# VHH binders against Regulator of G protein signaling rgs-3 (rgs-3): the designs that were tried, part 56

Target 1, 363 residues: Regulator of G protein signaling rgs-3 (rgs-3), of Caenorhabditis elegans (q18312)
Amino acid sequence: MWRSYKAETPELADETQEVDLNLHDSSESDHEGRQSRSASITSSTSAPASNDVTLQVPITNSSATSPTPSTGSMYFIAGMFDGKEKVNREQPPMPTTDGVEYPRAASWAAGNCANVLNDDKGKQLFRVFLFQSLAEENLAFLEAMEKLKKMKISDEKVAYAKEILETYQGSINLSSSSMKSLRNAVASETLDMEEFAPAIKEVRRLLENDQFPRFRRSELYLEYLEELLPRSYAEKWAQSFEGLLGNHVGRHHFRIFLRSIHAEENLRFWEAVVEFRSSRHKANAMNNLGKVILSTYLAEGTTNEVFLPFGVRQVIERRIQDNQIDITLFDEAIKHVEQVLRNDPYVRFLQSSQYIDLLSKLK
Key: E = the ipSAE of ESMFold2; O = the ipSAE of OpenDDE; V2 = 0.75 times the mean of E and O plus 0.25 times the DockQ between their complexes.

## First folded at step 20 (VHH; framework vhh_5c3l_4)

Design n6 (from m1 with V101T; at its last look DockQ between E and O 0.13; V2 from the best seeds 0.00; counts 0 for: pae E 3.1 > 2, placed apart)
Fold by ESMFold2, look of step 20:
Structure n6 (fold): chain B 363 residues (1-363), chain A 126 residues (1-126)
Amino acid sequence: as target 1 above (363 residues)
Amino acid sequence: QVQLQESGGGLVQPGGSLRLSCAASGFTFSDYYMSWVRQAPGKGLEVVSDISGSGGSTEYVDSVKGRFTISRDNAKNTLYLQMNSLKPEDTAVYYCARVKTHEFSSGWRLDWFDYRGPGTQVTVSS
């Protein structure tokens, strides 16, 4: 549970100082938004990730997203099945790694999508991802809106606003009210940017809730990060299991090792709990994700069954039944899973060709 | 050792305002994301708001968005929560919590908390 402090006495860093608020005291990892504004998501009408019927942490797969709003359970590797799409469109250039440090690039995934969009290299990498996912019009719309915002009121600004509407009204997915506001703003020629805000907000939500999570776990982003990863970072994984799990590149190589010994299920559960905790401000998403994690990983006979000490599953099940779902739901389970991973597979990974060969390639 | 101490709670009428403070010590405050977490009577924990180490990134649960503002003063090692337009459903014990951070300064942050204060009671009733 949580470690607490008393104003009257110095607190000792042990279990005797914790109160009944259950905060996992082993090392855990998760992402939280660094620059989130108007990104609170409780809607279920857009393609929300929490409504996918098969909650599988797709971080192990190459990212390919369906061009249509999806049930979200299966991903296709970009380019594997779609040669005509590559021939018919010109992919944006990959950003170079010149002048980019690993912490800068890693930060693109650690916050909300504003972080990646506010970095010139990150934005270009995200644009390549969106192109491969047949979703680049969403970013293009937002860029057009920024250009429009910066223009002085003029006949040119009015003409550009009309061009934006004509170009994007059939390709971006807006509610009827937001589309009406967009059309009214263009027709009135006042060009009040508040009239455009509903459309901008909805497109930003789609990027934030659908495309950005996929980008964060994409092979494209992983390869960019690995090119930047200092050897010294990877060397420190030998002293820090938490450092290994918290590093996107490290987790990727650990997963490959775990698959080679048929023991990936604990890591997949760990990643699912990290995603669960990332939904902390979206009560419906968190509730749904908790139920899917229980059925996918903790119920007897599942494909990805994780074994827990007696009673741990029952407490989780009872809390879900009683609608007592909060970010601590899986704390006891994740502590056990981390112990299992740390005690044997982690030690073996450090001796494996997967880790040793990676070290030899890093700068 | 890490110390967190909340203050500023109390009884307020619906529509009123309160400002919570959290004094932090025993760690490099600006390195850590911080959160306000609340527990209403008989309910589980709800993460109300988060703020990055620099203060440049914030998030809010939907029920408080537009009414609550999280902020921090890194020179004073203090976290704040300005709560406006308070409603009876905001009644809870409010905790200041530190987001667990591994030794790396970037690339990975835990959504889990490792330390919290004793909490401050906020009661909104007519």
Scores: ipSAE 0.380, ipTM 0.762, lowest interface PAE 3.1, mean pLDDT 76
Fold by OpenDDE, look of step 20:
Formats: sequence, structure tokens, C-alpha cells
Structure n6 (fold): chain B 363 residues (1-363), chain A 126 residues (1-126)
Amino acid sequence: as target 1 above (363 residues)
Amino acid sequence: QVQLQESGGGLVQPGGSLRLSCAASGFTFSDYYMSWVRQAPGKGLEVVSDISGSGGSTEYVDSVKGRFTISRDNAKNTLYLQMNSLKPEDTAVYYCARVKTHEFSSGWRLDWFDYRGPGTQVTVSS
């Protein structure tokens, strides 16, 4: 029973921060009146003249002895970015695959950074990624803050807060405001936890908006998924083209194959149409994506040109022009592309070393 | 065989309420995203709302936010759409649909519908 752990797409919490633009209409009235001046001035004209001066620049042959350019050792001040060569950084251990099923690991890419951080194996894999990306201090800082939050008010808590500041103030990328708040919090004997909130929020935002998106598309994450992929999943791709495309690992291997036969544009188009359809609740996003797809894949002479029947392309162009964009816009186009992929590339893929080697690797 | 059957449509006055139901059979209902889709006369197909297999995630088109609520009872294999504060612009045939999903590096994506019901007519008129 394949429990399709359909990863819940996290609701993008539209934090519509109502920026209450309290436009304080400061009506200040001030009066002052002053004066006058007029000045006028005038006119004039003049024209002149032509002169042709043929300056005969003499070709003086002076054999200037080229001074040997003193190789000024540009001491590249390589010094200031003493990016402390974390030379002796020990890589965090890779999480084992023990007790991890493929759907669990696949769910880490679904939603927000909390999904991977709330899973012990996911968090460890993400830690390895952050280490490789020179960003491990962000997660370590958050963990230290969580530990601090759980401590009772004591001299030990104050000491630990100082240790956190000393450890991370030079390694985490915080705004001046957040860093100031953090320093104030640590300088306070009462340790008001609210003063730590700006720094925590900023580090979480960095993880969410930069590191987590990179993790999801990383080779590290893909390799971990491939290690968890049951052989039976890959075997089913021989019977289901949809199953192949619907799986991240399967689609990756199919992409490599398509690239080898110069047919990758068809898969890129398919992915773009899926993204378009996934934006179904956002009219502006659909409209923009529809136009981008047209220009990227359906315009003549593009690097990613997908060949469609002439009538299919014309209908898409007309509908975009007429602002008749809905979820059905690419239905005929995608059917055609899927049929093309099914008839030749898919059949060849199943016979390829790419697929056979994958099957031999899977347990 | 996969079957979807909508019910609960009808004629209602502006500001009124309706509750649509969709009975699902022939598949593991909890394993699939489900959608309510509508088509107004002379307009394209509009996805009104989506709900995850567990019911923990929901999305809405902007025009129905705060007025419509999608829900599901997996024990009854039934999808619901509570429609409040109905407007004439909500007049359409409403369809229940099973959603295809794909795993992407950037997260799961909702694709097209592999099955759709025959639809139920909703008419909002004075």
C-alpha cells in the first residue's frame, strides 16, 4: 500500500503585514510670504571664424629607453577577507537511512524549512548541507537560542547568553539592528527574551529564503532520496510514464538521458506547464508564467524551442493576446509533448544504461 | 473505477449560502488532493479551491477567500464546499476533481485533473 505521503504544500502565510501607513497628515500651516525680484537680461549675437591650422607635428624619433617596469609586487591585500579558513572544520555526520522511508524524506522538500528542521534525520541532512555551504552557524545559533529559552533565569543563563553572543557575533550575518538588539539583550541582567526575537527572526528568514531552497535542489538531497528509493518504484516507471515524471529521482535520471539525446527542452516545457498549473489560485502569476512559457519555449528560434503543431501554437498565442488565460491554456501543447516523449525518448530511456544502472543500484 | 459525483447545487439569492458535496469512490480518497473547479457561461475553467489528502492544507482563488470553505471527510470519502455570501459572479457549473501531483525539488506541485465529476449547477440570482 503506497501511502502517497502527498506533501502538504504549506500555505504561504500571506503575512500581509498591513503596513499601517499612518500617514500622519501633519498639516503644519506655516505662512511666510516673501518677495519679488525681476531681473531681465539680454541679447547678444556673435558669429566668427574658420581657421584651418595644419599643425605639422614633427615625427621626432626619440629612442626613449623603456624603463624596466619595476614589478611592483601588488601585494594583493588578500589579507582583509581573512575569511578564517575554517581549515579544521569537521563535517557533520551524514544521517543514516535507517528507519527513513522515501515518502518521509520526500516530504522534507514540501512546505517550509520547519518540515526539514522538525525531522531528526532531515535536520541532520540539512546541517550537512549548511556545512558544505558555509552556513552551519545559522542553525547552530537557532539551536543555542532554543536551549537558552528553556533555561531558568540564573547566572548560568546569563553566562550562556554571553557565550552565544561571543560565538556567533562574527559568524552570523545579521542586520545592525538585530545585532544591536542581541547585544542589548545579553548586556541586560534580566535577559528579556523579546530582545532576542529580531535576531532569531532574521536567521530563520535567511534559512527559509536562501538555504532551504538551495537544499531542496541540492545534489546532497537528491542522492539521499535516491538511496531511499525502493527498486519497486523504479520498476514501475517501466509501466508508468507519469510515475517516472512525477518522481524527483526518476525525472532527474530521465533529464540526464534527454540531455544526451538533445531533447531536454521537452521536459523543461513540461515542468514549466506544471508550474503554471500549480499557480492556479494566483491570476497574475498564471498570466506572467503563461507569457514566459510562450516566449521561452514556443517562440521561433528560441534555444528551448519545443515543436508543436502550428494550430496549437496559434491558439495559445491568441488566448494570451486576448487575455484568456486559464489552467487549460497549455492542455493541447502538453498532450503533444507528452506523446512525443512517450513514443521515443521514454522507450529509449528504459533501455538505456542510465535506467539499467539505476535499477542495479537500488535495493 | 474512479467516480466523482457532485451534489448540493441550486438556485440561491445574493448573500445566500450553499453547501456542495462530492462523493468519491474507486480510489483511496485520503491519498489525493481534491479540487473544486467552476466554469461560468462563456468563461474559462477556474480552480476555486484545493485541499490536501489529510485536509491540513487548503488554497483558494482570491475572489472566494473568506466566503468559501473547502473541507473533506475521509471516512465518508466526501469533499465539501461551503459557500457563503454568494454573489451573481459565483454562478457556474461546479466540478469536483481529483488532482495529479508531482514531486519537485522546489516542493510538490499540483497539476491537472485525472478525474472530474459531471458537475452541479449553482445559480445566484435575485
Scores: ipSAE 0.788, ipTM 0.961, lowest interface PAE 0.5, mean pLDDT 86
ESMFold2 (binder alone), look of step 20: mean pLDDT 84; pTM 0.859

Design n7 (from m1 with F104S W108S W112S; at its last look DockQ between E and O 0.48; V2 from the best seeds 0.67)
Fold by OpenDDE, look of step 20:
Structure n7 (fold): chain B 363 residues (1-363), chain A 126 residues (1-126)
Amino acid sequence: as target 1 above (363 residues)
Amino acid sequence: QVQLQESGGGLVQPGGSLRLSCAASGFTFSDYYMSWVRQAPGKGLEVVSDISGSGGSTEYVDSVKGRFTISRDNAKNTLYLQMNSLKPEDTAVYYCARVKVHESSSGSRLDSFDYRGPGTQVTVSS
């Protein structure tokens, strides 16, 4: 008896709450501030009495004529956020795919921001992303700093340092300390390059911790990967479910399909478990991720509820409660979800226009 | 057929050293991340160390950092774990495992294991 789940079309509240699982490792330095203050527990007991004062609030009917509220024209001073329209922003050219193999482009998302910056095509793609994200000044500043470092000490070098300050002081988000150091460096006749180091470090950190992570998950990067994807890779997905899920482009198309059939929570759960397993060397991170996965995907009534056998769920709940969290915590749950995905959604995906159109596009 | 076989386990005194080896066969060894994992009596499975296919990237659990060294010889299809300054807490069955890796929007992710050896017992006792 296949109960026909009536698809009530809930309204697309487009709250893409990207749960930015930026586990800020707040290394709270336990400063053991010792202060012993002996605050005295004065116990005073006093019980006093119940007086029932029946305040008869007189219902005085005063017909106060409501003064017509003068429609004070709240001139919303739309404060001219003179968002300095970056008026002459020309989009950087997209890098061509010429001479780029899929593994090379896939490697740009691996590791740190240096992997994309040290590749000419990767750097250019990242530049386009930064432009679209209104953050291109960060990369331009770093490139200007590299140019400045290569210059010999001369009046030209001093002039260029001043030009850099003038160009970027209003567009780069630097701490007051780093900005002061940068200004001092430019004001110096000797141009001590060490005084530029704080600013360079902060901009690199911004790229690494904010812009680069966003680039890796961007549609721009995905589209570039898809253009490079050999047809043979996609053809192999028909034989390997693991190959499909293990490929960024494949998983993206599978996700789109899963959304169309209201089964995306299974893939989200799968991804969360992969992330959990990738934290295998960080016990605290694993513990936190395990609890988040439980509350997000396995709690009853959640928007991302994944249906598991009752016994599988209970074992996970018990192990989390007992602080018995290890890399195997979700093994049975993942086996179940993968089996569910393999038996129906995967088979349907391979027959879908989503997969067929992709294959037709690929070379 | 994929095969993993650990060796080099045994009884050692605290502060002693052991070198575990894992012989791999039935796959292109250099293409895979490999892990050493351990299971102590009454405890869960702990990932001790991971190493990339090339050997250029390594990671360790904090409890073994500075004491253990994972390495590989791809020409010999062999994974190694040099264990120095062994402690009673290091007593476990040690397994060699092949790691599944996925591409993700946040980079390459190490997943679970698709193959694991039968394990070798390491006992650290006085």
Scores: ipSAE 0.725, ipTM 0.938, lowest interface PAE 0.6, mean pLDDT 86
Fold by ESMFold2, look of step 20:
Structure n7 (fold): chain B 363 residues (1-363), chain A 126 residues (1-126)
Amino acid sequence: as target 1 above (363 residues)
Amino acid sequence: QVQLQESGGGLVQPGGSLRLSCAASGFTFSDYYMSWVRQAPGKGLEVVSDISGSGGSTEYVDSVKGRFTISRDNAKNTLYLQMNSLKPEDTAVYYCARVKVHESSSGSRLDSFDYRGPGTQVTVSS
């Protein structure tokens, strides 16, 4: 049984070039139809190439915090009473790239928003993002609450607490119970910080569950990462397909190239399988992702259909029907998809203006 | 080249404890997420636990939470799994595996494995 799960060998990773190896895919995948390579690119354009790369992001967003309307809160700020005032304000300054290495900036997207907030450059970039999203007051509120917490009990602390309420009660969107708790906490001259906790917690959840995921996929963050990308990193993509796919900036440029030839679906499938494998400790999420991947990418006639060797889809479908879902579910499919991407689009990308122009402007 | 070698498996009674070790060589151990993966007889693969390169981040499958502890000693290039309160359902071959990690728009993502050891048998029975 573990025969189907092992560490990959270099020979298996290059099955198209190793036609004489009689592994389960090399024998079945030997269709001599040359049209397949050219027709694949054409037929993969069954739907508009302009697609959102973040198709699965909302379904992979898991919250460990108590339920609040995370998705709805992305738009709560748009209801503030003077929206024109926010668009007329000066943007906060962009952080400089001085002293920032690419791995440091890439780490801001990892884990939770504490990573970005604990870095002075990352926090400033996130502030710019929040300003552009008309959501800057959420971070400003939390900063004001931290300042309030550090103050000694005094007339100044009482006055500042009242100022916070006056400044933010119309602009931050809290549940009615949390807003009531905030008003009660400010009215108390003892200013027990535990009474502020419901409001603080709700705003932290908004940042964590709604704004931070949007920051991570934003053009602002991606452009900052690209500005920092060493030329040597991008040069290594010519020798490492895995390096290209594993790098956020590299994958972005590869996606743009794939769109230009109407062939993005294999990359979208690859990304979906990575999300599936990453959910391995959350059984319900993993099961749901497996079903979504089958229906989205492997069903006949969908706009996102990827083409697989005969029988591969059926094995996946039967395993899902039998509730036999583990991390290996898509191993045969992903091996094929990676080979398809490596054999032609990857080689063409390395010769494309998309890659060459990027390389010329780096470092 | 990359080498992973598990040890510490064996036969234990239900309720007993066992500590698995995995010796790593041929790569910069502290740079990589590592996993323990198990396969029970007739069952699929289960990723028991993941640990970050520094050791600061860990995750576990629900069935072992509170009973198993993953750890690493980067000075000794060794990964560990402390297994307490063992149950017959924990009977499996346990593999030490190196995780592929990708940058993504949803943060770092743990993919499948690029290297693993030959495994060590754990049997929980009277």
Scores: ipSAE 0.746, ipTM 0.935, lowest interface PAE 0.8, mean pLDDT 79
ESMFold2 (binder alone), look of step 20: mean pLDDT 81; pTM 0.816

